# Ledger of designs, part 29: VH-VL binders against p08169r482to628

Target 1, 147 residues: p08169r482to628
Amino acid sequence: LLCGVSDGKQRFDLSALARHSELEQNWEAVDGSQREAEKKHFFINICHRVLQTGQARGCPEDAAVCAVDKNGSKNLGRFISSPTREKGNIQLSYSDGDECGGGQKIITNITLMCKPGDLESAPVLTTSRADGCFYEFEWRTAAACVL
Short names: E, the ipSAE of ESMFold2; O, the ipSAE of OpenDDE; V2, 0.75 times the mean of E and O plus 0.25 times the DockQ between their complexes.

## First folded at step 17 (VH-VL; framework fv_namilumab)

Design w1 (at its last fold request DockQ between E and O 0.93; V2 from the best seeds 0.89)
Fold by ESMFold2, fold request of step 21:
Structure w1 (fold): chain C 147 residues (1-147), chain A 120 residues (1-120), chain B 107 residues (1-107)
Amino acid sequence: as target 1 above (147 residues)
Amino acid sequence: QVQLVQSGAEVKKPGASVKVSCKAFGYTFTDYYMHWVRQAPGQGLEWVGWINPNSGGTRYAQKFQGRVTMTRDTSISTAYMELSRLRSDDTAVYYCAREPWYSYGFFDSWGQGTMVTVSS
Amino acid sequence: DIQMTQSPSSVSASVGDRVTIACQASQYIRSYLNWYQQRPGKAPQLLIYKASSLQSGVPSRFSGSGSGTDFTLTINSLQPEDFATYYCQQSYRIPYTFGGGTKLEIK
């Protein structure tokens, strides 16, 4: 598997976003709610499984995105496909997550958009489908800029 | 007042099973993971595992995998730990302890402990 | 698994003394380190969580410090009720693990 994509003349590499060691932290996003008991915390890695440490310690071993709420931890998708070029952006589709009903498994799509000079901003949750089977994040980052 | 009340002491023979209960009072049972921690006589503390009372999901320390089963009954705010194929080195006090579901992993309330003695 | 090493294994002290107990993790655990007191015949009780946060109802003579791999529990002006065994515990990674304990005895 590749942590980048080429569309002919342009090349892209997402590796700067990957987290590999206990000294690093997963990327995090929070789905705001009215009460703490209904909050959902998302731990995200790029081209790599989430680190099973800290608040993500209960996450499944092979999740690339993990959700934590009061029901426990869920695998929201695994890194089993390379990033692709989609509609002028870069997309990572993490699939084969936990079961979510009707024989389906959770899928998470991350759309990465070039933002020169910014390697620090985190992804933002944009879609949480009511059936719990599909999640989308948008991520503005210098890592998504052409090499 | 928060309280965790465990079932009474058990004496078992090697090869048997034991099931310890832990009834919760004074708090919302589903806001906390329930953990089990044991202490052999004169020894330190050893984490056995946890159960999430909402989902029933569990995690066990590897040495207990295949011999321990944790369950709960939310209608009576009670958690259970069953340990099978008992050996003499399973002799210990078994504690239940609660952890807030999103925390720095601390046990802010403990049961009184259940002595499990395994002898021939 | 993350091994937690406490030192000393026992300490003799007098009422009024200042006592420090060390806890070292075999791997980086940030501040996911908690301290417990266990009096003879009783369940453990939480003293300190997140390395340095004092649990409600715990006397201010107890304090915790450290991050990463090296942590310290300090008891200022030791009282008679403080003679007990103390355990550190990490929660950075499953399985949770405890230090071997430090028995604090009256001199």
Scores: ipSAE 0.836, ipTM 0.921, lowest interface PAE 0.6, mean pLDDT 93
Fold by OpenDDE, fold request of step 21:
Formats: structure tokens, sequence, C-alpha cells
Structure w1 (fold): chain C 147 residues (1-147), chain A 120 residues (1-120), chain B 107 residues (1-107)
């Protein structure tokens, strides 16, 4: 699997978003639509499983996207597909998450959009399907800009 | 006031099982993880595992995998820890302790402890 | 597993003394370090959480410092009730692990 994507002569390197060291932290998103006590926290590691440290310590070992709430931690998808270029953006898809009913497994999509000079912003949750089987994040980041 | 009340002391033979209870008072049982920590006589503290009272999800220390079972009854705000295939080195005081969910992993309230003695 | 090493394992001091207990993690744990006090025959009690946050109800003479791998619990002006065993505990990774304890005895 690649932590980047090539589209013609355009190359994109997402390595800057990958966390490998215990000195680093997972990317975090919060569903702000809920009360504090019920807020869902999402931990994301691009091209790598989430670091099982800190608030993500309970996250499943194989999760690249993990959700943490009062009910515990869930695997929202694994990094088992390389990034792709779609409609000028970079698409990440994490699949094979926890079972969510009907034989389905949770899938998470992350759309990376180029934001020059910004490697600090975190992803934003844009979709949380009612059945709990699908999540979408939008992430504006310099990592999504052409090299 | 927050209070965790554990069941009484147990004396067991090797190979037997023990089930310790921990009843929570004075707070919302499901807002905190319930941990179990044991302490052998004259020794330090050892983390056994936790249970999420909401989901019933558990996480055990590798050392106890396959021998420990943590459960809860939310209707009576009670957590249980069952340890099977007991051996002498399981002799210890077993504590339940609560941790706020999404916290820095501290135990702000403890039960009084339950002495479990395993002897032939 | 993350090993937590406390030093010293025991220390003798007098009422009014300043005592410092060290806790070292075998790896980086940010500020996921908590301190507990355990009196004989009693359950542990939380003193400090998040390395330096004083638990509600705990006397201000207790303080925690440090980050990363090295942490310190300081007790200023020891009181008679402070003679107990102290434990550090990391919660950065599962399993949670405790230091070996530091027994604070009366000199």
Amino acid sequence: as target 1 above (147 residues)
Amino acid sequence: QVQLVQSGAEVKKPGASVKVSCKAFGYTFTDYYMHWVRQAPGQGLEWVGWINPNSGGTRYAQKFQGRVTMTRDTSISTAYMELSRLRSDDTAVYYCAREPWYSYGFFDSWGQGTMVTVSS
Amino acid sequence: DIQMTQSPSSVSASVGDRVTIACQASQYIRSYLNWYQQRPGKAPQLLIYKASSLQSGVPSRFSGSGSGTDFTLTINSLQPEDFATYYCQQSYRIPYTFGGGTKLEIK
C-alpha cells in the first residue's frame, strides 16, 4: 500500500499525516453536535493504524480510524486501500471496521483537499450515518497538495 | 458521596473460581469505567482489567486473559470480577476502582478491597 | 508493557520535611501519569492525575511534576498522615502499570 498517490505527473505524498512514533499523536476529530458527556472522539492515522496511546489507548489494534465514546472504542476502518485521486482531491477509504449489523462492516471515507501551508488542521466529521456503518471526514491539508 | 462497596473475603482452593462484586453508590454507574486492581500481600499494585458498564466491553491484562471475566449489572450498579483456575499467586486484595471515561486514566474512587486467599 | 520505576523504594523522613519521589517510565507517556497514596490496610487514593493536576480534596502540599518519562511527586512539609506508600501509575498504554511503590516511613 502507498501513502500517496500519483496522477499523471502530479505526485502527492501523505506521509506527513502518518503517525508512527509514540512521541506523536493521532489526529483527532470530535463530533461537536453532542453534549460533552456524549461526544464522540475520532482518532485517525493516515496510512497506519492508530496509535494505541493516550485517549486512543483502547482503540482496536488494526484500526486506522477509531471512534471513542461512552460505550468504548470502535474500529471504523482499516488501512487496506491506497489513496486515490478523485475530482481533484485525494480519497482515502478505510474498510473492514467493526460489524455494524446485517453483515456489514463499518467503512470510513476521508476526502483530503489541498490547503497550502496547513499541516496542522485536523479532519472534520461530515457524515455519520444513522446505522453506524459509514463515516465521512473532510480534511483540508497541505499534504493533499501536489508536490 | 461516591462509594464502591465490595463483597467479603474469600478463601478458595487452587483450581477453584472466585467472583468478587463491587457495588457503586453516589454516581452514575455507566459514566465510568470500572477497573480491577489487585495487590498481593506486601506487594505493589497490579492492573487486572476494565469493563465499560455501558456496553459491557472489557479489556484484560494479558496475564489474566482466559482466566478473568468481568461483568456488570447496571440495574444494581454492580460490577463483578471472576477469576478462575485460581493458584496460590492469585492470593491478593482485589480492588475495584472507577475511571471517568475519556480521562487521563486515573482511578478517583476505590472499593475497600476484597481479600482472596488461595491455599491448598 | 510500560515499566514504571520508582525511586527510592523507601524513604525515611520527619514531620515537616520535604520529600521527593521519582517515577520513571520505560517509554514516553506524555502526561498520562497518576500518583496514589496508600495507607496501611486501606485502598489507594488518588493524589495527582495528569502528572500535575491535584485531585480534589488533596492537600496542596502534594504536587506532581514532569512529563515524558520522568515524573516527580513532591510532598512539602510532611504531615503525620502522609506516612504511607506512594505509587505512580501510567495510563498512556494498556495495560495500565504501576510503579513498585515508595514507602515513606517516619524517621
Scores: ipSAE 0.925, ipTM 0.958, lowest interface PAE 0.4, mean pLDDT 96
ESMFold2, look of step 17: ipSAE 0.812; ipTM 0.915
ESMFold2 (binder alone), look of step 17: mean pLDDT 94; pTM 0.957
OpenDDE, look of step 17: ipSAE 0.908; ipTM 0.951
ESMFold2, look of step 18: ipSAE 0.762; ipTM 0.903
ESMFold2 (binder alone), look of step 18: mean pLDDT 94; pTM 0.955
OpenDDE, look of step 18: ipSAE 0.898; ipTM 0.948
ESMFold2, fold request of step 21: ipSAE 0.835, 0.830; ipTM 0.918, 0.913
ESMFold2 (binder alone), fold request of step 21: mean pLDDT 94, 94, 94; pTM 0.955, 0.956, 0.956
OpenDDE, fold request of step 21: ipSAE 0.922, 0.922; ipTM 0.957, 0.957

Design w2 (at its last look DockQ between E and O 0.85; V2 from the best seeds 0.00; counts 0 for: pae E 2.1 > 2)
Fold by OpenDDE, look of step 17:
Structure w2 (fold): chain C 147 residues (1-147), chain A 120 residues (1-120), chain B 107 residues (1-107)
Amino acid sequence: as target 1 above (147 residues)
Amino acid sequence: QVQLVQSGAEVKKPGASVKVSCKAFGYTFTDYYMHWVRQAPGQGLEWVGWINPNSGGTRYAQKFQGRVTMTRDTSISTAYMELSRLRSDDTAVYYCAREPWYSYGFFDYWGQGTMVTVSS
Amino acid sequence: DIQMTQSPSSVSASVGDRVTIACQASKYIRSYLNWYQQRPGKAPQLLIYTASSLQSGVPSRFSGSGSGTDFTLTINSLQPEDFATYYCQQSYRIPYTFGGGTKLEIK
């Protein structure tokens, strides 16, 4: 698997967003639509499993995206597919998460959009399906810019 | 006002099982993980595991895998820890302790402890 | 597992003294370190959480510092009720682990 994508002469490398060391922190997004006790926290890593440390200590070992709420931690998808280029952006899809009913497994899509000079901003949750089987994040980051 | 009240002392023989209860008062039971920590006489503290009272999900220390079972009854805000195949080195005071479901992993309130003695 | 090492294992001091207890983690744990006090025959009580945050109701003479692997609990001006055993605990990674404890005895 690659942590980047090539489109013609344009090359993209997402490696800068990958967290490998336990000295580092996962990327975090929060669904703030609820009161604090009901909020859902998402931990995201790029091209790597979520670090099982800190607030993500209870996350599944193989999760690239993990959700933490009052019910515990869930695997929202694994890094088993390389990113692709779609409509000028980079698409990363994490699949084979926990089962969410009917034999379906949770999938998380992350759309990465070029934001020059910004490697610090976190992804933003844009879609959370009611059935709990699908999540989308939008991420504006310099890592999504052409090299 | 927050209080965790545990069941009384137990004396068991090797090979038996023990089930300790921990009843929560003064707070929303499902907003906190319930941990179990034990302490052998004159020894330090040892983490046994936790239960999420909301989902019933559990996480046990590897040492106790297959031998410990944590459960809860939300209707009475009570957590349970059952330890089976008891041996002498299981003799300890067993504590329940709460942790906010989203926290830095501290135990802000503890039960009074339950002494479990395993002897032939 | 992350091993937590406390030092010293025991310390003798007098009322009014300043006491420092060290806790070292075998691995990086950021600030996920808590301190507990346990008096004889009693359950542990939370003193400090997240390395340096004082638990509500705990006297200000207690303070915690450190990050990463090295942490310190400081008790300024010891009071009679402070003679107890103190434990550090990491929550950065499962399983949660405790230090071996430091018994603070009256000199």
Scores: ipSAE 0.917, ipTM 0.955, lowest interface PAE 0.4, mean pLDDT 96
Fold by ESMFold2, look of step 17:
Structure w2 (fold): chain C 147 residues (1-147), chain A 120 residues (1-120), chain B 107 residues (1-107)
Amino acid sequence: as target 1 above (147 residues)
Amino acid sequence: QVQLVQSGAEVKKPGASVKVSCKAFGYTFTDYYMHWVRQAPGQGLEWVGWINPNSGGTRYAQKFQGRVTMTRDTSISTAYMELSRLRSDDTAVYYCAREPWYSYGFFDYWGQGTMVTVSS
Amino acid sequence: DIQMTQSPSSVSASVGDRVTIACQASKYIRSYLNWYQQRPGKAPQLLIYTASSLQSGVPSRFSGSGSGTDFTLTINSLQPEDFATYYCQQSYRIPYTFGGGTKLEIK
């Protein structure tokens, strides 16, 4: 699998966002109240499974996005498809996550948008579907800019 | 007041199994992972594994995988650890200990311990 | 697995002394390091979590420091009730692992 996309003339490479070693940290987003006991944590990697360290230590081995809350950890999708160009942005679709009812498996989409000069920003949760089967993040980052 | 109360001491033969219980008082049982940690006589501490009482999900240390089963009964706020195919080097005090699911992996309350002796 | 090495294995000290105990991880664990006190015949009790945070009810004479792989527990003015065994524990990766312990004895 590729950690980039080319549309014939323009080339994009997301590999700078990938976290591979124990000295690095997963990208993180948090959703919830002010209390730690009620928060839901999302651990995210790019083109790679999440690192099973720290607060993500209990995440499933093959998750590329993992949610952790008091109900446990969930696989929100695996890296099994390369990024694509979508409506002028880069989309990374992680699929084949945990079961979420009706024979469905969780899917997570990350939409990456060019933001020159900012490589250390964070993904933001924009959609959490009520059936628990679909999650969407947006991410403004220099890594999404044309090479 | 938070308390973890464990079942009493057990004496077993090699090859048998043992099931230790840990009853929780004074807190919301499902908000905390329940861990099991053992200590052989005169030795240090060894992590066995955890159960999330909310989901029933478990993780075990590799050396116990295939011999340990952790379960719980949320209706009586009780966690269990069963260890099978016992050997003499399984002789230890077995502790339950709780960890908030949102924490960074510390054990804030421990049970009193259950001595398991494996001898012929 | 992450191996935790404590030193020294035993310390003899007097009431009022300052004592330091070292704990070294075989791999990077950031600040995912906890300290426990265990009195003979008793379960361990949490002393310090996340390298440097004091558990509620623990006297201020206890302090923890360190990050990465090297960590220290310090007791500034030793009291009679502090004679016990001390363990470090990492929670950065499963399986959680403990140091071998440091027995603090009366001189």
Scores: ipSAE 0.540, ipTM 0.849, lowest interface PAE 2.1, mean pLDDT 91
ESMFold2 (binder alone), look of step 17: mean pLDDT 94; pTM 0.957

Design w3 (at its last look DockQ between E and O 0.92; V2 from the best seeds 0.87)
Fold by ESMFold2, look of step 17:
Structure w3 (fold): chain C 147 residues (1-147), chain A 120 residues (1-120), chain B 107 residues (1-107)
Amino acid sequence: as target 1 above (147 residues)
Amino acid sequence: QVQLVQSGAEVKKPGASVKVSCKAFGYTFTDYYMHWVRQAPGQGLEWVGWINPNSGGTRYAQKFQGRVTMTRDTSISTAYMELSRLRSDDTAVYYCAREPWYSYGFFDYWGQGTMVTVSS
Amino acid sequence: DIQMTQSPSSVSASVGDRVTIACQASQYIRSYLNWYQQRPGKAPQLLIYKASSLQSGVPSRFSGSGSGTDFTLTINSLQPEDFATYYCQQSYKIPYTFGGGTKLEIK
C-alpha cells in the first residue's frame, strides 16, 4: 500500500503524519459529549495501525483508528486501501473495522485538506453515525498540500 | 466505601483448575477494569490480565494465554479468574485490583488476596 | 514486553532517614509509571501514579519523579510504618509489568 496519491503531475505524500514508534504518539480526537461516562476517545494513525501504547494500549492490533470508551476499545477501520484524490482533497478510507449492529463493519473516512504553513494540526470528528457504523474526520494540514 | 472481597484459599494438585472470585462493593462495577495480579511466595508481582466488566472483553499476559479465563457476573458485581492445568510454579497469592476505564493504568484498590497452593 | 528494573533490591535505613529507590524501564514509557507499597502479609497499596502524582491519603513525605525510562521514588524522613516492600509498575503497554521490588528494612 502507498501513503500518497499521484496522477503523474501532482504528487501528495502523507507519510509525515504516520506514527511508527513508541516515542511517537497516535493522533487524538475526542467526542464532544458532555457526560464523561459517554465520552469516546479516538486514536488515529495515518497509513499505519495505531500504536498500542498509553491510552491506546488496549486497542486492537490492526486498527488504524481506535475508539476507547467505557465499553472498551473498538477497531474503527484498518489501513487496507491507499489514499485517493476526492474533490480537491485527499481521502483515506479505513474499512473492515469491528462488527456493528446488523452484521455491518465499521468504516472511518478521513478527509485531508491542504493548509499551507500548518505543518501538523489535529484531526476533528465531523460525523459519528447513530448506528455506530460510520465515522468521519476532517484534517487541515500542510501534509495534504501538493509536493 | 470501596472494597474488593476475594474467595478463600485453595489447595490443588498439578493438572487441576482453580477459580477465584472477587466481589466488588461501594462503586459502579462496570466503570472499572478488573485486573488479576499474582505473587509467588517471597517474590514480586506479576500481571495476569484484565476484564472489562461492562463488555466482558479480556486481555491476558502471553504466558497465561490458553490456560486463564476471566469472567464476571454484573448482577452480583463479581469477577472471576480460572486458571487450568496448574503447575507447582502457579503457587501464589492471586489479587484482584481495579483500574478506572480511562486512566494512567494504576490499581487504586486491591482485594485481600487468595492463596493458591499447587502441590503433588 | 517492557522490563522494569528496580534498585536497590534492599535498603537498611533508620527512622528519619531519606531513602531513594530507582526504577528503570527497558523502553520509553513516558509517565506511565506507578508506585506501590506492600506491607508484610498485605495487598499492595497505591502511592504514586503517573510518575509523580500522589494518591489521596498518602503522606507528603512520599514523592515520585522521572519520565521516559528513569524514575525515582523518594521517602523523606522515614517513619516506622514505611518499612515495607516497594514496587514500580508500568502501564504504557500490555502486559503491565512490575519491578522486582525494593525491601526497606530497619537498621
Scores: ipSAE 0.797, ipTM 0.911, lowest interface PAE 0.9, mean pLDDT 92
Fold by OpenDDE, look of step 17:
Structure w3 (fold): chain C 147 residues (1-147), chain A 120 residues (1-120), chain B 107 residues (1-107)
Amino acid sequence: as target 1 above (147 residues)
Amino acid sequence: QVQLVQSGAEVKKPGASVKVSCKAFGYTFTDYYMHWVRQAPGQGLEWVGWINPNSGGTRYAQKFQGRVTMTRDTSISTAYMELSRLRSDDTAVYYCAREPWYSYGFFDYWGQGTMVTVSS
Amino acid sequence: DIQMTQSPSSVSASVGDRVTIACQASQYIRSYLNWYQQRPGKAPQLLIYKASSLQSGVPSRFSGSGSGTDFTLTINSLQPEDFATYYCQQSYKIPYTFGGGTKLEIK
């Protein structure tokens, strides 16, 4: 699997967003639409499993995206597919998460959009399906810019 | 006002099982993880595992995998820890302790402890 | 597993003294370090969480510092009720682990 994508002469590398060391922190997004006690916290890693440290300590070992709420931790998808280029952006899809009903497994899509000079901003949750089977994040980051 | 009240002392023989209860008062039982920590006589503290009272999800220390079972009854705000195939080195005071579900992993309230003695 | 090493294992001091207890993690744990006090025959009580946050109701003479691997619990002006055993605990990774404890005895 690659942590980047090539489209013609344009090359993209997402490696800068990958967290490998336990000295580092996962990327975090919060569903702020809920009361504090009901909020869901999302931990995201790029091209790597979520670090099982800190608030993500209870996350599944193989999760690239993990959700943490009062019900515990869930695997929202694994890194088993390389990113792709779609409509000028980079698409990263994490699949094979926990079961969410009917034999379906949770999938998380992350759309990465170029934001020059910004490697610090976190992804933003844009879609959380009611059935709990699908999540989307939008991420404006310099890592999504052409090299 | 928050209080965790545990069941009384137990004396068991090797190979037996023990089930300790921990009843929570003064707070929303399902908003906190319930941990179990034990302490052998004159020794330090050892983490056994946790249960999420809301979902029933559990996480055990590897040392106790296959031998410990944590459960809860939300209707009476009570957590249970059952330890099977007891041996002498299981002799300890067993504590329940709560942790906010999203926290830095601290135990702000503890039960009074339950002494479990395993002897032939 | 993350090993937590406390030092000293025991310390003698007098009322009014300043006491410092060290806790070292075998690996980086950021600020996921808590301190507990345990009096004889009693359950542990939380003193400090997140390395340096004082638990509500705990006297201000208790303070915690440090990050990463090295942490310190400081007790200023010891009171009679402070003679007890103190434990550090990491919650950075599962399993949660405790230090071996530091017994604070009256000199």
Scores: ipSAE 0.918, ipTM 0.955, lowest interface PAE 0.4, mean pLDDT 96
ESMFold2 (binder alone), look of step 17: mean pLDDT 94; pTM 0.955

Design w4 (at its last look DockQ between E and O 0.82; V2 from the best seeds 0.00; counts 0 for: pae E 2.8 > 2)
Fold by OpenDDE, look of step 17:
Structure w4 (fold): chain C 147 residues (1-147), chain A 120 residues (1-120), chain B 107 residues (1-107)
Amino acid sequence: as target 1 above (147 residues)
Amino acid sequence: QVQLVQSGAEVKKPGASVKVSCKAFGYTFTDYYLHWVRQAPGQGLEWVGWINPNSGGTRYAQKFKGRVTMTRDTSISTAYMELSRLRSDDTAVYYCAREPWYSYGFFDYWGQGTMVTVSS
Amino acid sequence: DIQMTQSPSSVSASVGDRVTIACQASQYIRSYLNWYQQRPGKAPQLLIYTASSLQSGVPSRFSGSGSGTDFTLTINSLQPEDFATYYCQQSYRIPYTFGGGTKLEIK
């Protein structure tokens, strides 16, 4: 698997967003539509499993995206597919998450959009399907810019 | 006002099972994880595992996997820890303690402890 | 597993003294370190959480510091009720682990 994508002469590398070290922190997004006790926290890593540390300590070992709420932790998808280029952006899809009913497994899509000079901003949750089987994040980051 | 009240002392023989209860008062039971920590006589503290009272999800220390079972009854805000195939080195005071479901992992309230003695 | 090493294992001090207890983690644990006090025959009580936050109701003479791997619990001006055993605990990674404890005895 690659942590980047090539489109013609244009090359993209998402490696800068990958967290490997115990000294690093997962990327975090919060669904703030609920009161504090009901909020859902998402931990995201790029091209790597979520670090099982800190607030993500209870996350599944193989999760690239993990959701943490008062019900516990869920695997929202694994890094088993390389990113692709779609409509000028980079698409990363994490699949084979926990089962969410009917034999279906949770999938998380992350759309990465070029934001020059910004490697610090976190992804933003844009879609959370009611059935709990699908999540989408939008991420504006310099890592999504052409090299 | 927050209080965790545990069941009384137990004396068991090796090979038996023990089930300790922990009843929560003064707070929303499902907003906190319930942990179990034990302490052998004159020894330090040892983490056994946790249960999420809301979902019933559990996480056990590897040492106890296969022998420990944590459950809860939300209707009476009570958590249970059952330890099977008891041996002498299971002799300890067993504590329940609460942790906010989203926190830095501290135990702000503890039960009074339950002494479990395993002897032939 | 993350090993937590406390030092000293025991310390003798007098009322009014300043006491410092160290806790070292075998791995980086950021600020996921808590301190507990346990009096004889009693359950542990939370003193400090997240390395340096004082638990409500705990006297201000207790303080915690440190981050990463090295942490310190400080008790300024010891009181009679402070003679107890103190434990550090990490929650950065499962399993949660405790230090071996530091018994603070009256000199």
Scores: ipSAE 0.916, ipTM 0.954, lowest interface PAE 0.4, mean pLDDT 96
Fold by ESMFold2, look of step 17:
Structure w4 (fold): chain C 147 residues (1-147), chain A 120 residues (1-120), chain B 107 residues (1-107)
Amino acid sequence: as target 1 above (147 residues)
Amino acid sequence: QVQLVQSGAEVKKPGASVKVSCKAFGYTFTDYYLHWVRQAPGQGLEWVGWINPNSGGTRYAQKFKGRVTMTRDTSISTAYMELSRLRSDDTAVYYCAREPWYSYGFFDYWGQGTMVTVSS
Amino acid sequence: DIQMTQSPSSVSASVGDRVTIACQASQYIRSYLNWYQQRPGKAPQLLIYTASSLQSGVPSRFSGSGSGTDFTLTINSLQPEDFATYYCQQSYRIPYTFGGGTKLEIK
């Protein structure tokens, strides 16, 4: 699998967003209340499984996105497909997550949009489907700009 | 008042199994992971594993995989640890301890401990 | 697994003394380090969580410091009830691991 996409002339590389070592941290998003017991935390990696450290220490080993709340940790999708070009943006689709009912498995899509000069911004949760089977994040980042 | 109450001491022969219980009082059972930690006589502490009482999901230390099973019954707020194929070096006090699921991995309350003795 | 090394393994001290106990992790654990006190015949009790945060009800003579791999527990003005065994524990990765303990005894 590749952590980039090429359409012949333009080339994109998301590797700057990948987290591999013990000194690095997963990307994070939080959805919920101010009390820790009621929060839902999302741990995200790019082109790589989440690091099983810190608050993500209980995450499934093969998750590329992991949700943690009072109900436990969930695999929201694995890195098993390379990124693609979608309507001028880059999309990562993480699939084959945990079971979420009716034989379905959780899928997470991340849409990455070019924002020159910004490698520090984090992804933002934009969709959490009521059946728990689908999640979307949007991410404005310099890593999504053409090389 | 938070309290974890464990079952009584057990004496077992090598090759047997033991099942220790841990009943929780005074808090919301599903808001806390339940851990098992053991201490051989005169020795330090060793983490055995955890269970999420809400989901039933478990994680075990590598050396216990295949010999330990952690379960719970949420209707009576009770967790269980079963250790099989017992050996003399399994002789220890076995503690249950709770961790808030959102914490940085600290054990704020412990059971009183259950002595398990494995001897021929 | 992350190995936790405590030193000293034992210490003999008098009431009123200042005692420092060291704990070293075999790899980086940020500040995911906790300290417990275990009195003879009792279960461990949490003293310090996340390297330096004092648990509710623990006297202020206890303090913790450190980050990364090197951590310390300090007891200022030792009291008779402080004679016990002290353990550090990391929670950075599964499996959680404990130091070997430091037994604090009366001179």
Scores: ipSAE 0.415, ipTM 0.810, lowest interface PAE 2.8, mean pLDDT 90
ESMFold2 (binder alone), look of step 17: mean pLDDT 94; pTM 0.955

